# Miniprotein binders against q56419: the designs that were tried, part 33

Target 1, 326 residues: q56419
Amino acid sequence: MEGRTLEEVQEEVFKRHGVLVPKKELEDLAKALEEAGLLLTEKVEARLKEEEEKLKRERPMRLAGLSYPEGEREARAFLEAFRASYPGEGEEARVLLMPHLEPSRVPEVYGAALAALEKTPPPERIYLVGVAHRPLKEKAAALPVPFQTPFGPALPDLPALQALDALLPFELFNTPLAFREEHSLELPLFFLKGRFPEARVLPLLVARRSPELGEALKVVLRDFPGLLVLAVDLSHVGPRFGDTPLTRTLAEEARRRDLGFLERLAEGEPEAALAFLGANPTRIDGVEVVASLLPLLRERKGKVLAHRLDLEAPTLSAVGAGTLVL

## First folded at step 4 (miniprotein)

Design a3_46
Fold by ESMFold2-Fast, scan of step 4:
Structure a3_46 (fold): chain B 326 residues (1-326), chain A 84 residues (1-84)
Amino acid sequence: as target 1 above (326 residues)
Amino acid sequence: GSEDLIRELEQAIREAEELAKQVEEHLKAGRVDEAIEAYLKLAKLLARISELAVRLGDEELFRRAQYEAIKAYDRARELLEKTK
């Protein structure tokens, strides 16, 4: 820590390792280092390397007991309650768009996804594409290890992941630590594993637009057919996201934006969906995923099963969530 | 700058040519596992060439490199299926 503030050290570690270390943890480390004579960055780097090494073996549950039950029996009942919250029937999916927002906030939307999975033949593997909430060293990443769930571990499809890596201009397994706490994979995976317990998984994160990922996935899906799942949320509006406080007018605009986007995807016109967002200002985190997967979404017609704009009253903010089958 | 990207592209093309030669040598020697691995490495290098082509605005090279990457991958898959 020679002449550096804790904020500067936190920023340096974040830039190098893509991990935001909490200020209290940095303060506690700084006190330990004062006695040991070690640099804060050296201590943090050693800890991050240890955590990265553990992630080579498995990805543990982080949201069990918080977003879903830890026990298998309770998890099964929880999943069935979400299905019951959606009164409609599903449609068979070859591509499923579902949210990664806290499930209890949008139960009907997750219920619609479960309804679609009931109509879908069990896949050999699931291509689960989420949104990176932490920086990645490359535009996209994957973690080729078992992901723990209350229904048992979701096993990686190693041959399909290796095939995908071979077709990409970058190393696919490039940022293990980004997967340590990633709800855009963990929350959809809970529902997917509950419905398809035998399916292998390709856990993929997109941080930035990667057309090369979509082109590679088109080839890999030909040899390793499976269910493609886009785990994305829709509009992010309000002060929590750097916007003005939510009003009735802004909420209605967000709903129109979300539905216009989803309906264009349902027509098999993903470029039109992206252009629609460009004409209508937005903070949809799924835009980078859709833009990356264009070759897999073109000319696939489908149906919007559910949509909701979830209101966060304390912050006058909202997040859109939807279920789309293609 | 553009000159750095061109230099990187020229190096990648030379590496791809050498790797394609190694694939051919492995195939002639009956080293099927080594040929599969070399084809997969060639596919990855060709994917990198296609990305460099996009950054340089060379749409023709992009399409050719992408095609050759898929072709190398397909040959690796064909060999792998024959050895199972």
Scores: ipSAE 0.453, ipTM 0.826, lowest interface PAE 2.7, mean pLDDT 88

Design a3_47
Fold by ESMFold2-Fast, scan of step 4:
Structure a3_47 (fold): chain B 326 residues (1-326), chain A 84 residues (1-84)
Amino acid sequence: as target 1 above (326 residues)
Amino acid sequence: GSEDLIRELEQAIREAEELAKQVEEHLKAGRVDEAIEAYLKLAKLLARISELAVRLGDEELFRRAQWEAIKAYDRARELLEKTK
């Protein structure tokens, strides 16, 4: 009974049962409900602690059967269908920017990422940098455990993760629960593991701008070379994101902002890309990731392979997605 | 406030000096794995010292601490490569 007075409760009971409940009995009921709430809170806390303990051993699939097939054979066919959605040969990637939006909404964008991975020599490890959709205790975090996929577990690169932790002014392994349900890592990882089954992974989440992460990663990548993947979505426009309903004009503006941002990154000018967004306001969730990784993005020229603004008709909203190779 | 940051920085510097001595002792005793662990701990503490220096406006200490952190990390990497 949140937001109800004892008098309102008495009136409701009288209306439904034709009986006036004495104040003492309502007070006893309120106490019982409060005690039941405390028991539910204790159960929730116990379940969260149990889930955190499980995450010390492995990260299970959460989106299997929803965003991708659970079985290996079906997952392989699914991956091949996405590749077929993009009519290009791709480009070799040293740095890959790809989306984490639901894959079925932008199949050609994921297809472009797959095309780039086909042209890329198999890396020993993948630095997978996603966006935290839940609070982190620090600006960034990692989870040093196997991540389950339909293609088998993606194993953590423990030496590289420990090297990264040693160069950071905060504990890298600080918020295990943030990884329990994190599509910005799980969805790109499905595609990356399907293409590079032997690669180890550094699963990284950025919540807030961390220049120290970029500086540390530059040092770690020197000793532990690998593929850097930025798993970020682009413009978020419309009422679902606090804006006015999407119009043709607003959709065109969002496409221009997305492409302007990506093209500046493709010229090896990440500061110019961020300044462009400052001059042309947009809600791109990848801003904090790009701002954290500046030392790794400067002077790397590349190519935008695909871009789509996915329209969500029921909410009159849209999310931008793109594939960029550097 | 700034008084708390200064105390934390002073403590971190003392801990870094202690870790540097532990590294030297481990190396002299041939305890290579322990020396590697101590170097990595030293690198992290130096990274923390660099963050505290930035918050206190000490740009010179920030640069020195970052350089020393990378150096400690490099020493750990050299030892790891040698033992492979």
Scores: ipSAE 0.403, ipTM 0.800, lowest interface PAE 2.9, mean pLDDT 88

Design a3_48
Fold by ESMFold2-Fast, scan of step 4:
Structure a3_48 (fold): chain B 326 residues (1-326), chain A 84 residues (1-84)
Amino acid sequence: as target 1 above (326 residues)
Amino acid sequence: GSEDLIRELEQAIREAEELAKQVEEHLKAGRVDEAIEAYLKLAKLLARISELAVRLGDEELFRRAQEEALKAYDRARELLEKTK
């Protein structure tokens, strides 16, 4: 009944049945629909509370059998196939930037990340920083529970998470439900857990720039050394993202923006990387993560191992992905 | 408004003073786990005080609160290292 008035409903019923429906009967029907809507809302709320309670114990796989194999043997073979798709050797990473979009779309980019992980000594913990695709109560959040993978559960680093929480002006464990369906953590974690099965993880989501997070992480990393992973995608262009249909010129501009951003990060100049994007407007979802982590990225030189702009022909849209080692 | 921020800041400072006393009491009683918890709560509250100070334009309080937050965190870390 959205877009219809009570009077319009009465007129339609009269024309079809030759009798004007009494206003009282329509009002009673409206009340019954409102009550039914309220009951449905209460049931939805109850289900969300059940999901939130489950997330206090563990984070289950959501993309197993869809984006990666659910069985360990098949998952190992899948990982090896991605590594094989990248012909180069990696570099040791203290900071790794890798994508979180569907891996099958950019296999050589994930392969480059795997190559870097092969050259990196096993860390005791991984600071995995993704992008929130659902609202958070605060600028950032974490979920201090085991994350299930085909290689076994990725265990949380509880002491390091608690240390981080203590240095933040907001509650770190503020939005468990935001982690229920979050591919920016789940997809990179599949690759990270496959390479470093013993590493504990700090699963972090950034919704809005938080300089406080970067300052706190700098302190925590001093006491709890580990691998910092920025799980971010690059340019988002085309109608799927509220933009104009992709042209060759727009695709070339997106590639130039992605590479200019990554190259400046590789030079240890994250402020210059952000300024470059400001001069060349784009929808890079990594902006808020990089802006939050400035203290951890300054004066760290590295190398861009791979970049691709993946084209979605049906939607005339594209998403950029890259692997950067610092 | 600024009056609400001042009231929150005053309350946070009083709570920080109380947490500092709790830390001292726990340490004197040999309650190391409770002292660690109190230090971490103190660090978080001092971080909140520093944010409120910035919002009120008090750069001196911001700097002091940030320094004390880091000290409280470091003390918790040292206790954790000693107990394992």
Scores: ipSAE 0.000, ipTM 0.508, lowest interface PAE 10.8, mean pLDDT 85

Design a3_49
Fold by ESMFold2-Fast, scan of step 4:
Structure a3_49 (fold): chain B 326 residues (1-326), chain A 84 residues (1-84)
Amino acid sequence: as target 1 above (326 residues)
Amino acid sequence: GSEDLIRELEQAIREAEELAKQVEEHLKAGRVDEAIEAYLKLAKLLARISELAVRLGDEELFRRAQEEAFKAYDRARELLEKTK
């Protein structure tokens, strides 16, 4: 098509920045971009193709120097500081749920994830499942290239990715540009690579529930065993997410919904976890990931190691984060 | 519409039948690498057929197609491991 709807622009801004912008401001922005000749030009399309071609070789760091240090020594000290933020010992994980929220906002939650990884035998590969913050051409996607980290490149598990692609009703490697700026993969990967430097990775994004992905992954994990990581944030509440300003009541509801969701997952009851949320009024972004991975989560018992609802006072908003081992 | 889905399903079934014949021919000729590739393509196409079956409300075809997709994949894996 010739143009995007204002709803699509608003959805894209929300997915990338977690902000809902008033319709009038989006209309004014869209008109300004149209008038500047920045929308729907051949030059824009050529630039997007060029960026896509670059992603066929590697995925560079985007958040180095911002969310984590660029140098390996400094990055290692940073990672150990997060571990120290969690006073517990952790538990072995076959499945790990961890956040992708800015780490400095919830250090003890990332510390709990690190504690779990310390108790976990080094896997040959990590199935890293994040949430797409940009539209995907299909329900899910992967990018089969090295992902740069301060600890060296996280290498793709090409045989396992090809096996997964063969079992899916769509092309797995369908939207390279969605991976260019994707913190739901980059931030967890920083911690995972720091703990398991030799593990290969399957970097996966879910945009919409894909039961076929869960069924295919069950088969692939049989042949290519590894650690399954769900990199998801929990409740998103407040004006930043199109809601009313955060109240104590709304914060208590968000905490209750986060913990109820995690506790049901810990009992090996992912369908019950989804049902508990109902219409998902506090916008847990892990819903589509959990719904896609049901066959891998059923009857796996575990433990919630940490949970926090992080307050963003300037916007009167909050985001929930948790660490769950299964 | 459902007419487009039915057309796509019919095309996918025809392609799956052709891939199955290609697998058989490659195996008879001793072309193991080509047989592996054809099995993986067949698995993907059968997965596509299963998705189309769900969209059309055909639960029986969904289950059969998914089972056959997994079988084709297993055959490819078995051949790949034997050629190491």
Scores: ipSAE 0.474, ipTM 0.834, lowest interface PAE 2.6, mean pLDDT 88

Design a3_5
Fold by ESMFold2-Fast, scan of step 4:
Structure a3_5 (fold): chain B 326 residues (1-326), chain A 84 residues (1-84)
Amino acid sequence: as target 1 above (326 residues)
Amino acid sequence: GSEDLIRELEQAIREAEELAKQVEEHLKAGRVDEAIEAYFKLAKLLARISELAVRLGDEELFRRAQEEAIKAYDRARELLEKTK
């Protein structure tokens, strides 16, 4: 028993239940609980090691049958329905900012991203930069394995990933378990693989701003040109995120901050975009990614194709999503 | 503390100097694969030196280390392309 002597436990049981529990029985119970705890700990450690070993070979789908269809034909129809949700034409993208929240919540925003991809020549590789929702050992990480999708595996660009690792002051492949359940990569990848089935991928996660990542990527992109995708959500407002219930005023402030951020990025002014947010009071998801990728975003003009602040009615909360082409 | 960062920087510089010597020796001996590996290790260590320089406020060392990291990386890539 943690923090108490067996004698104290015996006295408490006697006082409450009028029965003296023999010391041996309490010792046997304590041993059984300790043994159960050790077995559970060993099982957890064994499962984590097994999962980590599996991630050295491939990253399986986690959201198939939930956020998108598992079968290829059904997945294709699903993707085309999202494209149809956006009535506009796209613009060619050299850099694409797109969301990673549940696609069904903002279909027109994903549709705008698909429209942009239709106007974009197929890249040899995609630099897919998401947001870490689990701790990383370093500021950023990558996982150099095939990522399964309904359209077949998205294969890693191993030479480009090795080049990136060589230019970073930390080990790039540092936290494989963080990729086991990471929707900021899986959900955008579904759409990207559907449009560019032959493209290799660099699946990257940012936990904290890493200017060294942006500097290294500038060099790697020179040698391994490809499409840069920032898979980020915008404002997070309401009680779910530690805020007051969503009001018209708060929703308007979130939309103003989302659009002001995107507009400044579209002007090729990422430092101005970050400065505009200040303390980031509506919790725009993409600040650490943008701050890490400054050298790749400066002086690159573009266009905001779509924006939505999506209400989560049960929690009176909302999440912003946008599509920006640079 | 900053004293720990300075010791780490000094150690990294010594290791970079040793790696640079190993690269030269491998190249002179015609050991191209070993030279490529050493160049990539040198690039990574120079990137680490640049990070430490930023944390210590040494902007000049940061720029120099960044330039040398890119050079080491470029030399490794040039050798790799020739061995395809």
Scores: ipSAE 0.494, ipTM 0.833, lowest interface PAE 2.3, mean pLDDT 89

Design a3_50
Fold by ESMFold2-Fast, scan of step 4:
Structure a3_50 (fold): chain B 326 residues (1-326), chain A 84 residues (1-84)
Amino acid sequence: as target 1 above (326 residues)
Amino acid sequence: GSEDLIRELEQAIREAEELAKQVEEHLKAGRVDEAIEAYLKLAKLLARISELAVRLGDEELFRRAQEEAMKAYDRARELLEKTK
């Protein structure tokens, strides 16, 4: 468009052309729009079918070149820069809670997660539990295919996924399209694959609390030991999330709820962490994941390594992010 | 992703179809002020449709939507001038 925005071009056209539209052209317009709508519907359906078929073989990168570099060398330098952003040392993790928020917004929080991974023996597999940002047919889902990363494909642990599926009262592999664009898995996976390139993964999404998932995972983890990762963000406050513009009071409430939640998890008291939040007025999205995974979190003591409430100034909104090792 | 753009485009086309029908009904009923408002809303949606069409590589829809947006805007202006 010769460097001009389409809206600017259209505005000039609106001002310069004085073409009169007869009433008869409304009939032609309605028909043309209906025909265009039908063609678009067919195009959308064909594309969704094509994407679903592709997801039977692999899950491609969606955020490469946007949230992290596409090339392996650039990706490694990027990952090391995040580690350098956290001045502390990590702790060994059996369970790691880390964010899935855009990494550049909270580099020290991701750096703390990387520090913990440096102190953790390489696991044979990672149970990566994220939050569904699109509807699932069931309370939870998994996608049993390689997930592409700049460090090579993260391979699925098929025996462990099959064992999990067998123990659940619903089909685990129930919503492939929900994984097509899911940053709660893709962003943590970038860091996890960079640090543990040989680990297989179980990519899991939780939409609603599923106690049966936690019970099944406790059994599977006994037979297929690995690192459990909860990829969750904390408070969501401000107009973008239905609140008034961010005030000192709202920000302080969000920080209090984030830290109180994490501290109770660190004491091995996940039920107390949930009770502390009550109705979850600041919308910590980790609630449904924690409620699903109670059997895996009880009596595991640990440490909060980092916490940030990140301000999104244009919307006067904020999202909490933290790193917790159990 | 592009699927989000396609879904937005589908919704905008559906809304534009409904607004075009509303314009016709308002004009037939002599509701000129309502017809002007509907034409202006239609012009705005058609402009958005043309933006989405270009981003999705649909040059034919871009041309059509741009032409129809101009016509809708000009018709609203014509009605407004005649009813002053």
Scores: ipSAE 0.000, ipTM 0.296, lowest interface PAE 14.9, mean pLDDT 83

Design a3_51
Fold by ESMFold2-Fast, scan of step 4:
Order: sequence, then C-alpha cells, then structure tokens
Structure a3_51 (fold): chain B 326 residues (1-326), chain A 84 residues (1-84)
Amino acid sequence: as target 1 above (326 residues)
Amino acid sequence: GSEDLIRELEQAIREAEELAKQVEEHLKAGRVDEAIEAYLKLAKLLARISELAVRLGDEELFRRAQEEAWKAYDRARELLEKTK
C-alpha cells in the first residue's frame, strides 16, 4: 500500500498552516521515547514475569472496591440490589448470554441474568466464555486456577479443562497474562459465584472465531454437563468506538440490530443471527464467541429477558447489553 | 506500594507510546491542532513517568523522561506559536 511520506506531509502542513515540522526532531522524539521505553521495559518485564508466575496459582480480584464490594456481606447486598432492579421472573437456562460491561450501567440486564440463575438448577460446573481484551497466543485460552471473588474462590474444573485441552489442536492454557485484567470473566463471575457458590468454573476467553473450540466443547459438555455462559456485550456505537456521534435514530437502529441478533439466537438459529449482523453491520464484541460456539447454540430455543442500550453521554456513544436464556 | 508504582509506570508508558504514535499520525495527516493536543498530553504523561521513576529510584529513567517531556512541550508550544 502506498502512503504519504513524512516529508510530503511536512510540506503540506507548512503550506496549509504555515508551520514546518522538523523531520529530525520528530525522529529524535520517536527514538528517545523508544529508548526510554526500553529502559523501563526491563522492570515492567520482570514485574509481568512475577505476575505470570502468581497467575499459575490463583487469579486475584482486580475490580473489587471498584465495580463490586470487597466484603462478602456487602457483595451479597450489592448482588441482591441488582436482582431487585429486574421486575420480571427468570427462565431456566442451559445457555445464558449476559453482558460483561460495568454492571451499574445496566442493572436491569444483570438483574434479568440473576432471575434466570434463580430458575436454573445449580450446575456442577459453569463454562464461562468471555471476550479477550488482550492478545492471545491462540484463538482461545483458559486459566486453570482458582478465581478469587468476595464469595470465596471459584475453583477450576480441572478434569473438564483437561478434557477440553486434549481435544483442541492448540495449547488451551497458552496466555495466563491475558487473564490478569479480564473484566469479561471477572464481572459475570461475581454474579455466577454469588448464585452458585459450589459450582466449579471453566474460564474461557475467545479472541478470534474458533470452530474447533465449539466442536470440542460440545464433546466435553456431553461428558461434563454444566451451564454455558456467554459473557458478551452487544452493539458498540459512537465516537469512543471510531464511529459518528450517536443520534436517536442511530440508537434505535442499534437497539433493533441487537434485538434482531438476540431473537435469532432465541429461535435456535445462530447462523441466521450472524448473517443478520452481516446484512446489518454493527460492532458486537460477541460475534467471535457466537461464531465459535455454533454447535452449542443450534436448535436451542429460548427467550430474550432484557435488553438495554446504555448511553454514554460524555462520549456520545453507547453499548448494548442483553440477557438471553436458551 | 512499589508494585502499584510499577503498574502505574506500565500504564503510563503504554499511554505515552500510543500518544507518540498519535502525534506522528496527526502530523502525517496534516492535523496540526490534534498534533498539538497529543504533544501536550504526551508531555504530561512523560512528566508523570519521571515522577514515578524518582519514587522507584530510577535516576536514568527520570532524566530521560524529563528530557522528553520538555521536548514534547517545546514542540507543542512551537507549533502553537507558528500557527497563530
């Protein structure tokens, strides 16, 4: 691909704005920042190696005191307040789609998820599938350690995780550091552990669509039955996500796209849900998760319990969130 | 604790590297006002990095970060003064 040269841009800036950006100064700034970064990188790398070693033993809470209370009693009251935010009754879930954005932004949606969990028999294990917000070495990853919560540690289902690893063409436990700051697992896990304190967990991250993950999970779920949770957000619209400022019309279009996607999933037609998004483009971070889990979503009928488009006024942006039971 | 300071440095370095790339992109695209704002943000982050370096006892990083903070600030001022 042909790009503009720095020299050409400097000449255009000079002609347009009457200023010439010195090429050497810009190059020196880039080099000096790179050198300063290198000097600090050794300390950062040493720290990351320490954190990676700690993650081989347990995954600590990162959002306690920020997104939810640290103390068990306070955390319980916080959880129940979310349930109270949803006026409806839940439905039993074999598959639950719930959000992972900041809970206080969409309390009714998390409340709907809690209502569904109340109607669901306690599972022996939860397959918690989130979205990787940091690069993974492979298309997906898991971390086979206890995840700390205010309700005690969520213990890994080691036999089920090992069975899953054995069926995959890549190392499942490939990127421990990706789990250090991962809210798509930590926030749903807070609610799931609060409702099912005895359930073991398979904490899974998807970075890119992995049909092999869905096929392997279908086999593992047969031998190790449990609750499948897709922790995904829906539409991402507005300048914060690289788009035009949100308008009432664009917000209503995003709501219709979110609901069209969810309703097709509720009919047991995940390929139709993906095709609908292809025909009606939107930025849904759950696309790669749904595309990976097709074998687990086909022919499972269910119900959309809640949907909200959360408006972020300072950025003129919005994020969609929904609760779907299958 | 020192662990918190190291994590804060980690974040500040990532943000500074991103801002430096944004400066280059804005200058390449002829977006002078955006480049000035990015330079000022970069200068503030580099000053913060220098403060964190002092608290961690890293004299070399302190010196380098201070030097780069002043360069970024001076560049922003020069651009702003010439565009008046």
Scores: ipSAE 0.000, ipTM 0.226, lowest interface PAE 16.3, mean pLDDT 82

Design a3_52
Fold by ESMFold2-Fast, scan of step 4:
Structure a3_52 (fold): chain B 326 residues (1-326), chain A 84 residues (1-84)
Amino acid sequence: as target 1 above (326 residues)
Amino acid sequence: GSEDLIRELEQAIREAEELAKQVEEHLKAGRVDEAIEAYLKLAKLLARISELAVRLGDEELFRRAQEEAIKAWDRARELLEKTK
């Protein structure tokens, strides 16, 4: 692990797997990796080049059989079970905020999103905006290929993507490999494709605040109208995310922070929503997405359909999730 | 809760069993590089099992999982030395 401290490696493993690997075990692993450096590097480089070439044609499913069923029939039953987990009725959405964390952790929140999609007329295209979990060469990126799902491929809206690319001061299609394993797009897309099988998609990732993206999207949406989906999780609290162990007080604070953020978005006041988060805006991974999309969220009123703070007892941590229609 | 913790442990143990099978298959086929990668993944997963065991108060499982993780790394290192 060249260029990294063992503490940084421990933190990354904890964030990804929810467990802290003992220092001795990581030291032994690091030594083995150093000694295997050339062989592992050659293998990794060859694999990445192969994956990048495949991504020029399509984006395959990575979470099928893990987070959702691989077969279409089983996937349909899974979808309907999530819808059934939410007892309320949906509301029509022109903008939908939904989570991207593991669906089984917050089934009623995904159920609320499905309820909203049932009340929404089928869009010709979906602008699906997720959060980059891997570095991007630019502030944002898109991948203009079919994304495989159990319901068939979600086809890219190439004219709309090209129109967007033309309006941006950077190349939109700049980091294909970032899309290889991106759950913030794959998990919401499973639900969106299940409900709108004919809709084309613009799969977008935001890594850093890009006001240029929001301004460009406002123009593109006028010429290419569609459903805007913000696939973002809310509060991240506890040791898994570098905080102290979760207490009742911290959980209540996280719930208030999440709801205060969502309620201000529902009033059409996204700047007020961002200001409300104060000094710790990065605890909500949707901050950079909302900050990038301000022109699309201002003066658009709506309703919070669901909210949950999901507790991960083994790590004494929690992640907030919500469904908001605008 | 404890039930969620137990469920995570059961899942991690199943994943470790699958990785151990992959190591065996790669070794039998002479795929040394793949066996090394599988051993390193197994070691990481055994470390996860040890952490879950601690949270459940199972000191013996913690010790066993740590010992197996160390063995997995030692075997990965031995194979790396032989392939160079």
Scores: ipSAE 0.000, ipTM 0.149, lowest interface PAE 15.7, mean pLDDT 80

Design a3_53
Fold by ESMFold2-Fast, scan of step 4:
Structure a3_53 (fold): chain B 326 residues (1-326), chain A 84 residues (1-84)
Amino acid sequence: as target 1 above (326 residues)
Amino acid sequence: GSEDLIRELEQAIREAEELAKQVEEHLKAGRVDEAIEAYLKLAKLLARISELAVRLGDEELFRRAQEEAIKAFDRARELLEKTK
């Protein structure tokens, strides 16, 4: 929006939509854009360096009291309520795909993940692979610090993280700030730590397809065996995600693409799962994670335990969520 | 601090969720005028979300919220044209 005046923005919106954006809201937006320009200032740079230094010690809870209870007793009751929301029995997981959207939206899907973890022997470590919601300097990143949870800190598996870093053509610990506010790790970790309190973790973020990550993880998992968790959401449809308001046809297409993707993964055919989605028109966030982890997903058969397209009525949008064990 | 801005952003998102729920309920009931009003209020709140996103350094959320605000105005315009 560089070089644009408030009046020019308002005029363009009126021409396109026949409705004026309220002046105060445009002024607030202009002020926010001007404040973003302060990214070049010493003050903003100093603040970012301070936050980065804090992340060298630990990753604090950000969603406690919001997406899950802050207290351990309340958190335990919350977790058990999610398990109770899934009427089935789980299956042992070598690889678990679970969502990272707001748990209260799809309790039965998180319940299915908990059921699978219930049937899974406690792993020594969890490879938790989420989706970067903020820019990374490289295709993937990790943060080698304790992640705080209501069940105590999830400790990093430093030897396994260092082994992974050594095998990659880029620095693994490249963007600490990307982990400051990252629900794709924090929300699944709440459930994983609740079930496996003694497991160490490798908190990994994927921003773009990295076949190097999958090849390196194949080697590391052989030497440092553990549970692989893909914390990914499925279809993202509707205005909130740059699409038209949700229709029955769009919702059916999203469900079809979600299930077709998961079912092909369950057959041990991740390349077929990616090919099925083509250009990914319903924006399944898990595509880049699956494409990065191909060597770990091939020929692993499993089962889709749950799937839901959560209708976000307020935004006329929907997000797909599923639980898959391999 | 940044924690205050995050809390405000989360509240704004919840308010936007409530407004868009009102849009859906009004559309289901055939209350077109009320749906238009709710769309306009939603666009205004999405603009606020974009401001908070910028202040938190979330350029992607800023872009999405701005695009969604424009779309909400577009939906209001389309409904207004249908009622001529």
Scores: ipSAE 0.000, ipTM 0.154, lowest interface PAE 17.5, mean pLDDT 82

